# Ledger of designs, part 322: VH-VL binders against q9vpl3

Target 1, 224 residues: q9vpl3
Amino acid sequence: RGKINIQRPKAPHYERARVVAVTQPKYPELPKAKSCFKTRAERTQQQQENPYNEIIAREVRNWLDHSRLVAFFHLSSITADDIFRVRVQLHKQNLHLKSYGSKIIEQAVKNTRYEAIVPLFHSNHCIVFSPDPEKTAALLRIVRRVPQMVLLGGIVEETMLSRNQLVAYAQMPGLHAVQAQLVQTLSQAPGHLIQQLQAHQNSFVQVLDVHAKNQMNEETPKST

## First folded at step 11 (VH-VL)

Design cb14 (framework fv_imvotamab_arm2)
Fold by ESMFold2-Fast, scan of step 11:
Structure cb14 (fold): chain C 224 residues (1-224), chain A 120 residues (1-120), chain B 112 residues (1-112)
Amino acid sequence: as target 1 above (224 residues)
Amino acid sequence: EVQLVQSGAEVKKPGESLKISCKGSGYSFTHYWIGWVRQMPGKGLEWMGIIYPRDSYTRYSPSFQGQVTISADKSITTAYLQWSSLKASDTAMYYCARLDYGDYFGFDYWGQGTLVTVSS
Amino acid sequence: DIVMTQTPLSSPVTLGQPASISCRSSQSLVHSYGNTYLSWLQQRPGQPPRLLIYKISNRFSGVPDRFSGSGAGTDFTLKISRVEAEDVGVYYCMQATQFPYTFGGGTKVEIK
């Protein structure tokens, strides 16, 4: 009845099917509109077949295969000078900030165990790679001061971790075996999820408070 | 520090073979591309080709394809540029340079250059 | 191949005065994702090239703020706000949007 969803129509009973067929708009496909649609589809296909993408995808696969720490970020609007300063700080910790196109990432990870990361890259993004998973704490400390970079998740020792699991991992520095055990425990024990979410919410509130204070303090001249 | 160190100057006759080297240090050699650039005496820069040392994938400029061979040995972090038969027109300074598409999309660190002189 | 044309061929400048170098490409340098892969290199006499600017306007590590890049599409400019003695050399633009990569012909910056 009034529940007919034109975006996702269901197969109704005979009476409903008749009513829907009569009341639905009837549009003959315009040759120009169809031609424009085909042109866009063909261009999209050509972009996916771009040999440049395969060359760069080779690089992405290498970084994924030989990094023990990979962190995925959403990247909001940021100046070139600001991202450069972040990159320099990360590089001092053997953390490598890289930016690749979403189609390149999709091509690099398609038919691999990393294919699940593709949805993370539908908007502006960047990735941090490191051969040293013990640098996760340093990474999160640096990024905490960069509100334009929002942690989405990552891969540690070939194990895919959520944002909360990466935060938990970062708080357990020390012996590699202990950190590896924690990663496995976090992956297997959803019972800890509530505590992880609460910790994250508190951290988020603290970040907002710090951001608000920093905004106000930046308006006021400072001298030590 | 990131450094690319090239082999020393060469003096050759036309028809001779030559292989020059570019040794990388201070970074993960297999994670960056190496490019080769020619500069003829008193002239500008010409891109010759690139190699990805991890899998030795190469891409050449059409002007240099079949004229030179680019290779790499990741065990000794070294890239090579090779001629089977030199010509007098190959007289030039040859530079190697590092390239990473995720970082700068440009050649960020350069070797000191290898001068190759071919004369009869 | 994309042809890169630089003007002027040479730019004699007085110390402390600005210098401007133009680079024009035969085709748009805009890549598939809206990025433009144009860089500027400096080559001092007897030295290898050094990266100054990447992606039109981004300064490379250690490059003084007196260097700036601008432009879009096919027309690009490198500016030196106050030329110093150490800035003498040849400057090249380079495109990495399309294979083969190509360089401009170079612009020689000299002190008067």
Scores: ipSAE 0.542, ipTM 0.796, lowest interface PAE 1.9, mean pLDDT 80

Design cb15 (framework fv_imvotamab_arm2)
Fold by ESMFold2-Fast, scan of step 11:
Structure cb15 (fold): chain C 224 residues (1-224), chain A 120 residues (1-120), chain B 112 residues (1-112)
Amino acid sequence: as target 1 above (224 residues)
Amino acid sequence: EVQLVQSGAEVKKPGESLKISCKGSGYSFTHYWIGWVRQMPGKGLEWMGIIYPYDSYTRYSPSFQGQVTISADKSITTAYLQWSSLKASDTAMYYCARLDYGDYFGFDYWGQGTLVTVSS
Amino acid sequence: DIVMTQTPLSSPVTLGQPASISCRSSQSLVHSYGNTYLSWLQQRPGQPPRLLIYKISNRFSGVPDRFSGSGAGTDFTLKISRVEAEDVGVYYCMQATQFPYTFGGGTKVEIK
């Protein structure tokens, strides 16, 4: 865990606070519980109220509030060197790669319209934030060269988009007709939103996929 | 034009502390990594570590972890390399260099070097 | 750590003749994204290093076309097609595929 200088952290604030929280930093000591179940319950309650987790959750909420582009990824086994290089490429495009624990994500989105995304973070994951939604195309170009990062979906201009919808948005930005059709997919209950992020039967998504594939096939002619 | 300007030569005794600097200009300082490279007299190049000034995220070579501290002050576009206690074996030329991961994945611009001499 | 081995240690060459420098890595330098992050640096006497070539074969801005890089996997070559007086110096290969970044031992190019 080591000695951490709060004023000059080795890592970004959120990563440092997370490490401190995970390694159980110094908190006010609780008196020894001798014989009362109620006292034991109160001790476990106080352990669940880690102030550093709330600080990190508040940071996540701040990123969500000020980002016009948020992309969610499943993260397969990847070396620290590889993820570091991805972070650098993304920073050049004002894209900020962040990784937070599932409990922190849950705490951050609790009682918000984005609560439905919590199941996406039950395995290894990372999130990319940007204040600029026009960077969606740049994001997808960078990530296509990183097979360990698999796009699950995202939020663009406060609209939750499935993987296929986000890809279509990158290919056809600013089309009002497409935006009108995207609104239709958001009328689902929260439980159905996660299914939409991986939908295969929505005809709107299928039409966009066909169009996107035709564009990609023509831009990248077959090699010998 | 891109330019990295390093602080002047230093002559120190073993056990003394030292902090040398590397000032960047002519580019967006916060969006390029700054690396530090050591070259002992008559020897080759050794990578020490890098820092991303936007958020002060650092990575060190294992052989230099705990031996030096790399930091940056983005308000004055300056990166630093610091020793708490110098040794005679720290006598070397120290270079800072800008690392571009996006396009080149290499050290594209270098400072002029800071010669550090540690002797009693 | 990836060990970078350069041969020869020194290359005395006549003006106008070609020079060839070899660099061998102890492990493959192919990054998980499919790119190979091998670069070549030139250090003239009394000067800081200068980037010549990045990602095996791409010339950096301002680098003369007489410099060329080639190779794959673990075996890489820097060639100077017609050595000029200004090419005197030490040449280093460098890998940025894996931390820690490592340099070759250097090859000194001298005029006979």
Scores: ipSAE 0.007, ipTM 0.485, lowest interface PAE 10.1, mean pLDDT 76

Design cb16 (framework fv_imvotamab_arm2)
Fold by ESMFold2-Fast, scan of step 11:
Structure cb16 (fold): chain C 224 residues (1-224), chain A 120 residues (1-120), chain B 112 residues (1-112)
Amino acid sequence: as target 1 above (224 residues)
Amino acid sequence: EVQLVQSGAEVKKPGESLKISCKGSGYSFTHYWIGWVRQMPGKGLEWMGIIYPSESYTRYSPSFQGQVTISADKSITTAYLQWSSLKASDTAMYYCARLDYGDYFGFDYWGQGTLVTVSS
Amino acid sequence: DIVMTQTPLSSPVTLGQPASISCRSSQSLVHSYGNTYLSWLQQRPGQPPRLLIYKISNRFSGVPDRFSGSGAGTDFTLKISRVEAEDVGVYYCMQATQFPYTFGGGTKVEIK
């Protein structure tokens, strides 16, 4: 059956509904709030019934599986032209900017090890994919010029890293072996169940985080 | 119908460069990964790498990283496999194959193969 | 890398009799999304590989019912219920669960 609201009240005939809506004498605020709830519910149902969503969810899984670097960003209001310019700059560095709806991301990672990223996508977001984890530093330099993009965290070599851990990773140029050890150290240091010399690892991570913050701050004035 | 057509057989000398092609038709070229597979004479199949043509996004198997270059030209719906300097050990049949990430995760259509012979 | 081991290396079979090929992976092929991306390919003499089965047990378009796949985790089987002359060739299992994708060593099906 049809929806009931202030603009298009319940009617058995299409033409009658239009006439009644135009001539309606009452203007209560509750129907407006209900209309918003109905619009949201309709959006959710249409999205669930759309076969296109499953195709795109599979594409997202493919990108996650084939990328050694995945970075998650909150995206504030930005023009199509501005995001296009950012996309072009990133593409030159083998960094691929993608935007997917939050429900599609949720569908893609539901019941997977990556399910923990879902909360990052409750607001506007975008993801950058790359086969080359060494491009993390280039990524952060490019996005520093884009205040609408705020780093939330990422995945490097299949290991989930927080924002601070990813920033720390970016500050170390290193050889492949060194970078792999950094990922291992950064992912394990904050753990409370580690049997290793945790104080030593936490001290290393703390020094790395301070270095990362100092380098990011110093590069901003130098670049602009 | 979906079809992948590969370039003809090549006979080369060690140290020469080579670029072989795989032309896709009958589907949206930019929306499917293309992979390359090597089969040495009398041996099995080896996965070399893949490319997503819309982004020119490539991934290589570790044993082929730095040994070959995979590329694609969207305007002529063609993927390429390239060597800067061939070795006798590169003698093999090379296949291209399409990866469908939509309905199934598998390599559904294969090219006819390009035989590359590198004489010592 | 995931290592794919096929047995037997060769399978001589009488026309009309069944054939069975086994494939074992060094690691579970269950993808994080729950699917198992295990495929079977057929290569007839002088021809390119042809997809037979994807995701363990699903027959690809045009593949006759005599071919069936089964298995889970690390152990997989391809069965041909009644081998025909056209089935002579080398059969490969392949995993696409983890990059790099890897193939089994192949099993040669031939008529005795």
Scores: ipSAE 0.000, ipTM 0.456, lowest interface PAE 14.1, mean pLDDT 76

Design cb17 (framework fv_imvotamab_arm2)
Fold by ESMFold2-Fast, scan of step 11:
Structure cb17 (fold): chain C 224 residues (1-224), chain A 120 residues (1-120), chain B 112 residues (1-112)
Amino acid sequence: as target 1 above (224 residues)
Amino acid sequence: EVQLVQSGAEVKKPGESLKISCKGSGYSFTHYWIGWVRQMPGKGLEWMGIIYPSDGYTRYSPSFQGQVTISADKSITTAYLQWSSLKASDTAMYYCARLDYGDYFGFDYWGQGTLVTVSS
Amino acid sequence: DIVMTQTPLSSPVTLGQPASISCRSSQSLVHSYGNTYLSWLQQRPGQPPRLLIYKISNRFSGVPDRFSGSGAGTDFTLKISRVEAEDVGVYYCMQATQFPYTFGGGTKVEIK
């Protein structure tokens, strides 16, 4: 700004009174006024986290679109070294182990034919993808040796299969055509996995209710 | 080293059948998709379809569905592109390419091409 | 189908000078280095295509540093910082985000 020499200003640029005003104690209203602002970091995190989630959700959709075998697992605590060994074994069979957050899975499958899988991911989980459905037997053999991974279900040839159906599919060592026919025979309507989970939850609640009632009934005879 | 080797040039008349080949080596043939791409003389690239060699599963471009058949024989690590009845409009260079699955979803290694000429 | 449009159709360039090729998709290919399946291929005269760039900006094995890719959404660019004689050929963009996979019309790079 000093590139011009002089402009005949009305008032001097420096005044003691103005310096004193800047150093005056702040009123209680100022702390409240400051609290009305979001920090740049908070605003940046909010905006960055949203685009990032959409990007990863798109990646999940691409994996689902390009895979003919998708297996869903509950994942208990496991060391980085142990999971690395599992990934290496799976990769040799063209099986690709991926971990994604539950919210990302929900965003990826919302409004798609795969929306029914969302309830499977309310806890720690991982997914194995492969373009080759014949690798289902190899997958289950490898995972059998990893107690931290529990099979929940999967998708084979675009058909949702329960845990038991996927195990049955894996046990067919015959021709691919026979295995494909088995998938069609075992398959159920889209969303059956949701119905099975809801039925299980309701049955569990009912069992607890019956048990509680039986305990109360057994206590009543003791008083007589 | 990964290599895709295609069969030699073909000269055919309209109405004849043809089967061209693409042999893979230097990698696990059954673990990668193989795609076929057409390039008409002086024109750009057109994706025709892909096959998963392990089980023969195919996906075709809508413009090529029903016009060609893609197949594979994993025992000899070879993929095929076949016409039941050739037309003059099938005159083109045909490339096979390996599709990477899982890393970048792209065609990473290409065959040298097979020139097919169909004329009366 | 996603339509891929390349400009220019041809790019005559002096040795050592930069070249720039644009590719526009009719639909978003999704902005991200990890989930946008936009590739660039090079085809030298009489040879098959060769992968140069995958996922917008990642150089394939053996590809010289003078090649770089950039872009987001529907607009993508391939740059050659200083063109060499061996860079003569036709360059294609390709999307693998959606079936059917589609290619751009190609851009011919020539030395004048």
Scores: ipSAE 0.006, ipTM 0.510, lowest interface PAE 9.5, mean pLDDT 77

Design cb18 (framework fv_imvotamab_arm2)
Fold by OpenDDE, second read of step 12:
Parts: sequence; structure tokens; C-alpha cells
Structure cb18 (fold): chain C 224 residues (1-224), chain A 120 residues (1-120), chain B 112 residues (1-112)
Amino acid sequence: as target 1 above (224 residues)
Amino acid sequence: EVQLVQSGAEVKKPGESLKISCKGSGYSFTHYWIGWVRQMPGKGLEWMGIIYPSDAYTRYSPSFQGQVTISADKSITTAYLQWSSLKASDTAMYYCARLDYGDYFGFDYWGQGTLVTVSS
Amino acid sequence: DIVMTQTPLSSPVTLGQPASISCRSSQSLVHSYGNTYLSWLQQRPGQPPRLLIYKISNRFSGVPDRFSGSGAGTDFTLKISRVEAEDVGVYYCMQATQFPYTFGGGTKVEIK
């Protein structure tokens, strides 16, 4: 029984070969991802002015300008359903989850104060916007339950914060509370200072009083 | 809840002007696009144009360019579709819809529609 | 303009049976950013359109699991695994990859 050479199968009979050749599914040649070897510069130059770019960029800018809290996240293997669930949770807290292409973000922030965020958008990302910076804690609480969302950094009150800074910010009492504490602390400082300044004087007066009393006692003749 | 509420049905004569409205609520009106879609009686959907309420930036379908005007008043969260001179051929249901490029890149919420009837 | 062609025009379906609607575009709907902005809309009789599927295969909020979208490039399909009475209406595909946005001609789903 001739060993079926699996590595070099004998060519089928001519008629069978014809049938196989005709019935072989012609798989469309996968477009050679020409894009893998194009430099960033080449990719940027060939970006035909997509009429959408301006439109979407406008939207992104508007979100950035009207948000007091912006958080940037990397998305790691997250499903659409998971994103939707997170979106709903965030929305309940007036947090708006958006996803834009990196190129759109680049165009949107080009020559703006937000240009520094561009390096954050090299992979799959999403952005959370909020008009309320006090929602930072809520945001972090929600996102902690979603391991696929990795916090990269954010913008709070027009200040760019690192991941760690954003976490720290979320743990701080509200601005008003902090201000109140500061005022309280500052208001106490003069009192302490005065007390310290008067401490020596008071001590001196006490010593003098004791001395005066002692002198009076010495001058009181023992009336026998 | 996101809602788009449109103005009521209109009956007009040819040559008359008309302005219909679409009021958005339950979301940040200035951050989402509003589109208008025409549906002639017994026919399919036709995209007319979109507006960004924040700065009133507009895009029209070539078929509707110059035929209608899309506008918005962000202070009252309302978008408008208007005709300077109506034609009988403008008889249709008109829908406004919210468009979000950041999430769906499509019309996610729709108004109830405004029926416009133009007859002599 | 991108022309969207839907087939069939009418789809009579028995309750509980599957339905399939095809949408073909005159050109690729792959956007320069790599996404395909194809949506499916449902319009029930006397109602406004409702978003069912966005970006080919993603179900919109509140859409039942029996609805699914698939496809790539120029060929797209909406499937209903088990048609219910509430599914009666006209279904539209829409492309948002290029201005002007365009809709398919619609497919009427009816109960036999």
C-alpha cells in the first residue's frame, strides 16, 4: 500500500485537476496592507482632506473647550457591549464617553493649548468629558470596575494632570472645602503669633506680681 | 432621556414660506449634530443636511442645497428647517435626528416627524 | 453619491422564522480612518425611524439580541433570528462614510 506522501501529494488525474481548478474558491487577494510600511509623515500627507475631518474636529474642540474635566483612557480588548455599559453608567453621572480616531484628535488639537495630548492617542482610546470637575471621583470609581479601561491622564480646570495627579485630585476635598480650610488655617496663625508674642510679657507680669506680693508680705509687721 | 420634539403638522399653499422646528432635550444640545431627513409619501428616507448647534455650521445634500435653510438657536435648544417658497413637491414628512460622530456616527435619536402638506 | 441598494424590497416572513436583508453600496464604505459607517434603521408603521445597528454590527441601546448586522466593504446584511410581530415595518440601511449621507430604498418586513 503506497505510503501517501502528505508532503507532496501526487497530482490528481487531469480531469480531476481541471474540476478542482475551476471549483477552487478564488479568495480575493487581501489588500496588501501597504499602510504598514508608510512612515507617519507619508501617512499624514496622503490623508486626503476628508470633508469629515473638519466637522469631527470641530466637535472634539467643542467638547474640550466646554469641559472642566477631561480624562483619557486606553482601551484594551473591550467589547462594544462593555463600552455601552460603561457609557450608561458614566452618563448617569453626567460623564460623557466619546471615542475618536487619533488623526481626528490630532487635527482637532493642532496649534491649540491641547496639543500636548496627541502622544496619548497612539492606540485604541476613549475620552470622558464632564462639565463638573467634582465628578472625578465618580469617574474613577466607575472605571475601576472596568479593567479594559486604563487611565492615561486628564485635564482638570484647564490643567493637564498625569494619571497619578488625577487620582490624587479625586481624593482631595472640593476646592471650596480646601479654600475654607486654608482660610481657617491662615486665620488661626495670627492668633497663635499674638499668643506667642504675649507669652513672655504675661510671664514677666506674673513674676512681677509674685515679687510684689512677696514684698508686701515681708513688709507686713507681725502684729504681736 | 434624550428627546427630540418637532413642531406640528403644516398645511400650506405653493409659494408660501415655512419654518418648522425641532427641540432637543435630555442632553447637551450644543455638542451633538442635528440632521434633517425627508420622507415623501410612501417613499424612502432622504438626507437633507446637518447642523452643529454650537456654531451653526451646516452641511447640505447637493439635492437640497439652496432649496432649504437649516438653522439653530442653541439658547432654546432648537433646530429649524425652513423654506422661502414652498412647492407641491415639498409635501412630505420631515424628521429631525441627532447625530453623534463620537459614538455611533449615525442618527441615534429621532423626532416624531412633521408632516408638511403643500396644496393649491 | 454612494448608492445604497437593498434587497429584497419586500420580505414576507412567518412569525418565529428568520429574516435576512441585504444592502449593497456602489463603493466601499470603509472610511479613511478604517471604520465602516453603516447603520440599520427600523421604521414601524406610523412611527419615526429607529436606530438598530451602527458600524455594521453594533446593536444600539434597547435593541433585542435577535437583530444582528454583518458585512464588509460593499456588502452588508441585517438578520433577524426570530421575527416577532413588533418587527413589522420598513428597514433601511444608511451610509455615513461620505457626504451626502444616503439611505437604501428600504425593505418591508411583513408577517405572512
Scores: ipSAE 0.587, ipTM 0.793, lowest interface PAE 0.9, mean pLDDT 86
Fold by ESMFold2-Fast, scan of step 11:
Formats: sequence, C-alpha cells, structure tokens
Structure cb18 (fold): chain C 224 residues (1-224), chain A 120 residues (1-120), chain B 112 residues (1-112)
Amino acid sequence: as target 1 above (224 residues)
Amino acid sequence: EVQLVQSGAEVKKPGESLKISCKGSGYSFTHYWIGWVRQMPGKGLEWMGIIYPSDAYTRYSPSFQGQVTISADKSITTAYLQWSSLKASDTAMYYCARLDYGDYFGFDYWGQGTLVTVSS
Amino acid sequence: DIVMTQTPLSSPVTLGQPASISCRSSQSLVHSYGNTYLSWLQQRPGQPPRLLIYKISNRFSGVPDRFSGSGAGTDFTLKISRVEAEDVGVYYCMQATQFPYTFGGGTKVEIK
C-alpha cells in the first residue's frame, strides 16, 4: 500500500548480493589523480626488496649446507622472553634456532636438493640447525617443554626424516655408526610420504605412527 | 660469550692507507654477517656496509661505496675495514657489529670500537 | 633513503620518573613479509651501542622490563617506565626494512 515510503528498497538486490557474496575488499578501488609518482616510489621499493631476498637466502643456504642436523617446527605465538630462554638452552647444545620468511626459504632452496622442504613453511615456522646430529636427543628434550614449537620433520646427515623418524633416531643408544644406519633404514621405508607435509600434519603423523607400529608388530624382532 | 674485539686506535695523515680489524669469538663466525658503523665525533651512527664471511659477499651503503673496502678472513675469524687513501673527514669511531636475519634482524653484538684520527 | 627522525634531542629526567622517545620514519617500515624491522639501541657514555629492542617491541637479552617498545608503520616509541642511573646515555632507533640501513639522530637521556 501507499502507507510508508521508508520501506522501499533504494539499491538493487544484485548490487547488495555482490558486495556481501564476494570476499573482495569493502573499499572501492579508486585511482588517485596523481598516481604516477606513487607508483614510481612503489617500483623503487620493490626493486630494493629483490636484492634483500637474495642476501637472506644466502644465509639460509649456508645454514642448510653446513648443518648435519636440521629440524623444522611450526611455531605458535611465543613471548620474546620465552623464545630467548629456549634459544639459550639450545645454544648450550650447539643448536641454533632461526626464523625466516616463507618466500625467502622458497627462494633459497629452489633448484637445490632442499627444494622438498618448501611445503613445511606455509604457516608460522622456525628451524633448528646444528653441525652435530648426535644432539637430536637433546633437541627433542628441550622442545618437549615448549608447547608452542611443534616438530614437523627434519634432515639428518642429508637424509629427509619425518617427525616419527627423528624421534626414533633420537632414541638410539649412543653408537654413531648405528645411528647413521638407522637414518638410512628409516628414510627407505616411508621415504616418499615425507613430501606430504602440512595441511593434515596431525593425520600425517598418525599415518606414519600406524605404519611404523604395524611394521614393528609384523617383524617381532626379539623372539626365540 | 659472543664477543667482537677490534684493533687499537690509529693516528694517520691524509693520503695514508689503513686496515682495521674485528675478531669474532664465541659463535660460528661464518654463519653471521659483520657490519661496519661509523660514528663521527659528537654525531650519530652511520651504516657503512656488511659482509658475509662464509663467501665474502659484501653490500655497501651508497655513501661508502668506493670509499672503503670490507673483507674477512674466516680462518682467523676476523673482518676488516680498509681505506686506500684516508681523508680528514674519516676521523671517527668505527664499530663492527654482528648482524642476524634469522633471530633479531639487526645488529645484536657490537665491538668496543676503533678510534681513527686523521690529521695533518 | 629512509630518514629516521627522533624526538626529543635530549630528555632530562628525574630518577624514578618515566622517559619517552619518539622515532618517525619518512616511509613505512613494514616489509613485504608483514614484519616491521625497527630496533632501538642504547649507547652509554664511552661504550659501544647495545641492542635493546628488536622488531618494534621485543626485548633483547639482559634488557630490563622497564624498557618497552611500541608503534606501527612510521611512528614508533621507546618508553622507560622508571629511569635508573644506569639508563643515562644516547638512544637510537634503527630501520633494517630496506638498504641502506639508517639510524635516528639520537636522544640523550640524562638525570636532572
């Protein structure tokens, strides 16, 4: 009826639906009258960032090339004081905690033997490096007390290992040659699955645990 | 534990060459950058350049490119800052500092400084 | 080059009182990875600079809780909640977001 005009719709339905239904920025993209100087400044800044990436990537590659132990972690929010205490504990064991941006890691490892690690770094992360693979047990003891750090996997003696394989390596009694042989054995069994790294990390770890437990149960190593 | 020890004070005349040193200890020298920072008497800090001792890669501030040479000898864990021909305007305190991109993204440990005086 | 402007030039404070130092950059210090690489350094008389704060607000090793950093984009602040005699010195902000790395002009904190 002609009672109340204030109830009439002012905008078309399809225009409202477009604003609500699409996940685009709420603000319209309007050009600036004098944008040429701004785009010039932006181009200069982007060009400067390219050399910066190369500089940091050099550092990442050096750590990877000169570490016999590399462990990859998901990192939840942690205070600077807490991460510093962890870093001190790790440093006493010649373990070096580093954090790099995902794009830097990708650039650093692209076209190298380490390229397979890229999927590990799609969320917040950190890496622990050491020249001494015998420190894996010390690393896991320290990190077990830090719930913000979740082990994803690592590299020991240039061999990619899953979380469970690193835990198994750390539990080996102190024979360096036996540990090296174990690394080779563990990497051979589930090796191709190590590439499937983050989207379902907990499920992936569970799958590896089930596989490892089934293998041990089938083998029954110590029965006479 | 981490320590950077710089060479002693220098008194030079304009036109003379000079090489000062910065010795690192208590850490893996080849895994960290070394930067050089100038502080003129009564003035603030100026970044001069950085070096990665592992491969001797250097990057200089535009103001210091061609004015100085930065080098490192990883066998003795020492970085160097060198002038081919000193000017009176080079009179300053020179600091070396360790640079980290994986931890603090800045200069974390500093040497004690080397005072360089250039006068006729 | 990014220009870093510090205020005040000097800050005389009474022992136990707060001190505040401002740092303003000529361009945003937000890196393309979303991090802001702004540090604060302390230089005590006759000593080399010492890292106090990194990435705006994170305290370095051995730095007392009375030091705090805050800010975003182009405006940053270092606060000392209760100034002690050992806090006398010159404080510098530094940006590492782009080359060349640049420092603020310094703020002298002194006891009155």
Scores: ipSAE 0.733, ipTM 0.876, lowest interface PAE 1.2, mean pLDDT 81

Design cb19 (framework fv_imvotamab_arm2)
Fold by OpenDDE, second read of step 12:
Structure cb19 (fold): chain C 224 residues (1-224), chain A 120 residues (1-120), chain B 112 residues (1-112)
Amino acid sequence: as target 1 above (224 residues)
Amino acid sequence: EVQLVQSGAEVKKPGESLKISCKGSGYSFTHYWIGWVRQMPGKGLEWMGIIYPSDSFTRYSPSFQGQVTISADKSITTAYLQWSSLKASDTAMYYCARLDYGDYFGFDYWGQGTLVTVSS
Amino acid sequence: DIVMTQTPLSSPVTLGQPASISCRSSQSLVHSYGNTYLSWLQQRPGQPPRLLIYKISNRFSGVPDRFSGSGAGTDFTLKISRVEAEDVGVYYCMQATQFPYTFGGGTKVEIK
């Protein structure tokens, strides 16, 4: 019984070969993703010409301009359901979770004060917007429960913050509280200074008083 | 809760002008697009155009370009669809809908519709 | 313009049975950014349209689990695993990959 050579199967009989050739499913050649060979410039130009990009970029810019708190997150293997849950939680706190394409973000922030955020958007990401910078603590609390969301950084009151800075900011008392504390501290400083300046004078007066009393006692003749 | 409330039904004659409204509430009106969709009697949905209320940036379907005007007043969170001269063929239900590219990239909330009847 | 073709036009279904609606686009709905912006809408009689599915397969808030979307490129499907009486209405697919946005012709789901 001739060893069936599995590595080099004998060519089928001519008639069978013909039938197999005709019955072989012609798989459409997967369109060679022409997109892989387009230069960054070509891609950018094509993106600029897409009316969609302008529209979406406008939206992104508007969110950036009207938000006092912006946080950037990397998304790691998060499901749509998980995102939805997080979105609902954030929304209850007037936090708005949005997801835009990296290219759209690039277009939106190009030649703006936000251009520095572009490097943060190399992978799956989302952005959280809020009109209230005091919601930073709430944001971080919510996101802590979502391991798939990794904080990359943010913008608070038009200032770009690193991850660590944003965390630190969330731990700080509100601006008014800090200001009040500062005012209180500053208001105490002059008092302390005055006290210190007067301390020597007061001490000197005390010494003089003691001296005067002693002199008076010495001058009082023992009336025998 | 996000709501879009449209103005009431309109009965007009050919040649008359009309402006219908869509008021948004329960969300930041200036951050979401509003679109208008036509539905002729017994027919499907037709996209007419969109507006960004923040700056009143508009885009129209080619089929509706020059036929209607979409506008918005962000101070009262209201979008508008208007005709300068109505035709009998404008008889339809008109829907406004909210569009967010950052979430769903679709119309997530819809108004109740405004029926416009144009008859001689 | 992208033409959206839905089949069937009418889908009579027995209560508790599954329903399937097909939507085909005249061109790929894959956006240059890699996303596919196909949505499914439900319009019950006398009501405005309601969003069911966005981006091919994601259920919108409040949408029951019996609704599911699938597909890629130019072919998309909405499935209802068990049709309920409240599911009666017209279903539309919509593409938002390119301006102008376009809708399918609609599929009427009815109870037999």
Scores: ipSAE 0.327, ipTM 0.680, lowest interface PAE 1.5, mean pLDDT 86
Fold by ESMFold2-Fast, scan of step 11:
Structure cb19 (fold): chain C 224 residues (1-224), chain A 120 residues (1-120), chain B 112 residues (1-112)
Amino acid sequence: as target 1 above (224 residues)
Amino acid sequence: EVQLVQSGAEVKKPGESLKISCKGSGYSFTHYWIGWVRQMPGKGLEWMGIIYPSDSFTRYSPSFQGQVTISADKSITTAYLQWSSLKASDTAMYYCARLDYGDYFGFDYWGQGTLVTVSS
Amino acid sequence: DIVMTQTPLSSPVTLGQPASISCRSSQSLVHSYGNTYLSWLQQRPGQPPRLLIYKISNRFSGVPDRFSGSGAGTDFTLKISRVEAEDVGVYYCMQATQFPYTFGGGTKVEIK
């Protein structure tokens, strides 16, 4: 038990950092011109060395690992009051809207089964999590009234779904009925529906395979 | 509705051990951090540390590292703050508060507080 | 550690008048993700702290619109446009941009 930690975090480093922090002299206030240039350089350095990345990544991984529904959205400019109102409506349905930076998402999903989601996060984004996949219909009903949120895709029951596949899933009346209704629909119109679902599924799987191969330097594809 | 309910007031003597609790309800306990904040009588707020209940990962304020232990039991949705040996200077109100980084990036809900008095 | 300095230490205010509280950090609170993680907390007498404002200017649930936050970098302000009797208490700024988390010394708002 215990996992191999490549970064080798050390308890002694924390104590050493604490001693250094306590004993380091506090810098006096600098003149405006020198303070401005020095502050900018220090800000750049602090941004690159922010220690929170590992802490926030822990939170992101936990949400991904314990949610049976994950939906990814592009987020256009929206007021704090408007996003808060949306968050409240979602929470009533056990849907949890979270916003994390692209770099933290990449760090959180690196070397996990979720690595393939990284290409979905260009510019502003947010994620909705839920332990209940039957809430997909409620989710889409709520976000339909929020034009600033554009659905990109999601994960349902550990299966990566395109936007169109997630919409199709949401149109089913419930989890027990989902497979029965899908089978009936597929048997009734096999050409169009099956082809559309398989095309999107294969495209998403292809993205996963390419990403996994690029990150791990190789992968043996599974047949059927 | 999110609630954090803390254990009752404690009166202890120097050298005694103590473990106080903070029970979360109305939310997914393992998805949110719990922080501990001390307020000495008539003074301001001091952050002590945080714990992630999902895996019991902890981070302490340098001032409290080695002075207290923060732990959590996710099976009963409860976080703990513990002293092996209390000092008179530990007399304070202790608050627990919920924290996440994907929403408010700050303490959103607070417990009612546990008053700890160490004397005589 | 980031030091958070609040002014004034106390703010006696007449009912219906505005109140303003300043918070200054010893270094920039801008996070690498572009956000500034500065919060304001209210503590009424005998009660636990309550979140008022997060990320400089965003009101938390149930917080009246008479409360507003502003600022950038190292200089932040909490304003109460029309102080009511229930607003009596101590107000704290808090930074969560880096460890350790630090609080301002507090500003007591009281009715004169």
Scores: ipSAE 0.742, ipTM 0.874, lowest interface PAE 1.1, mean pLDDT 80

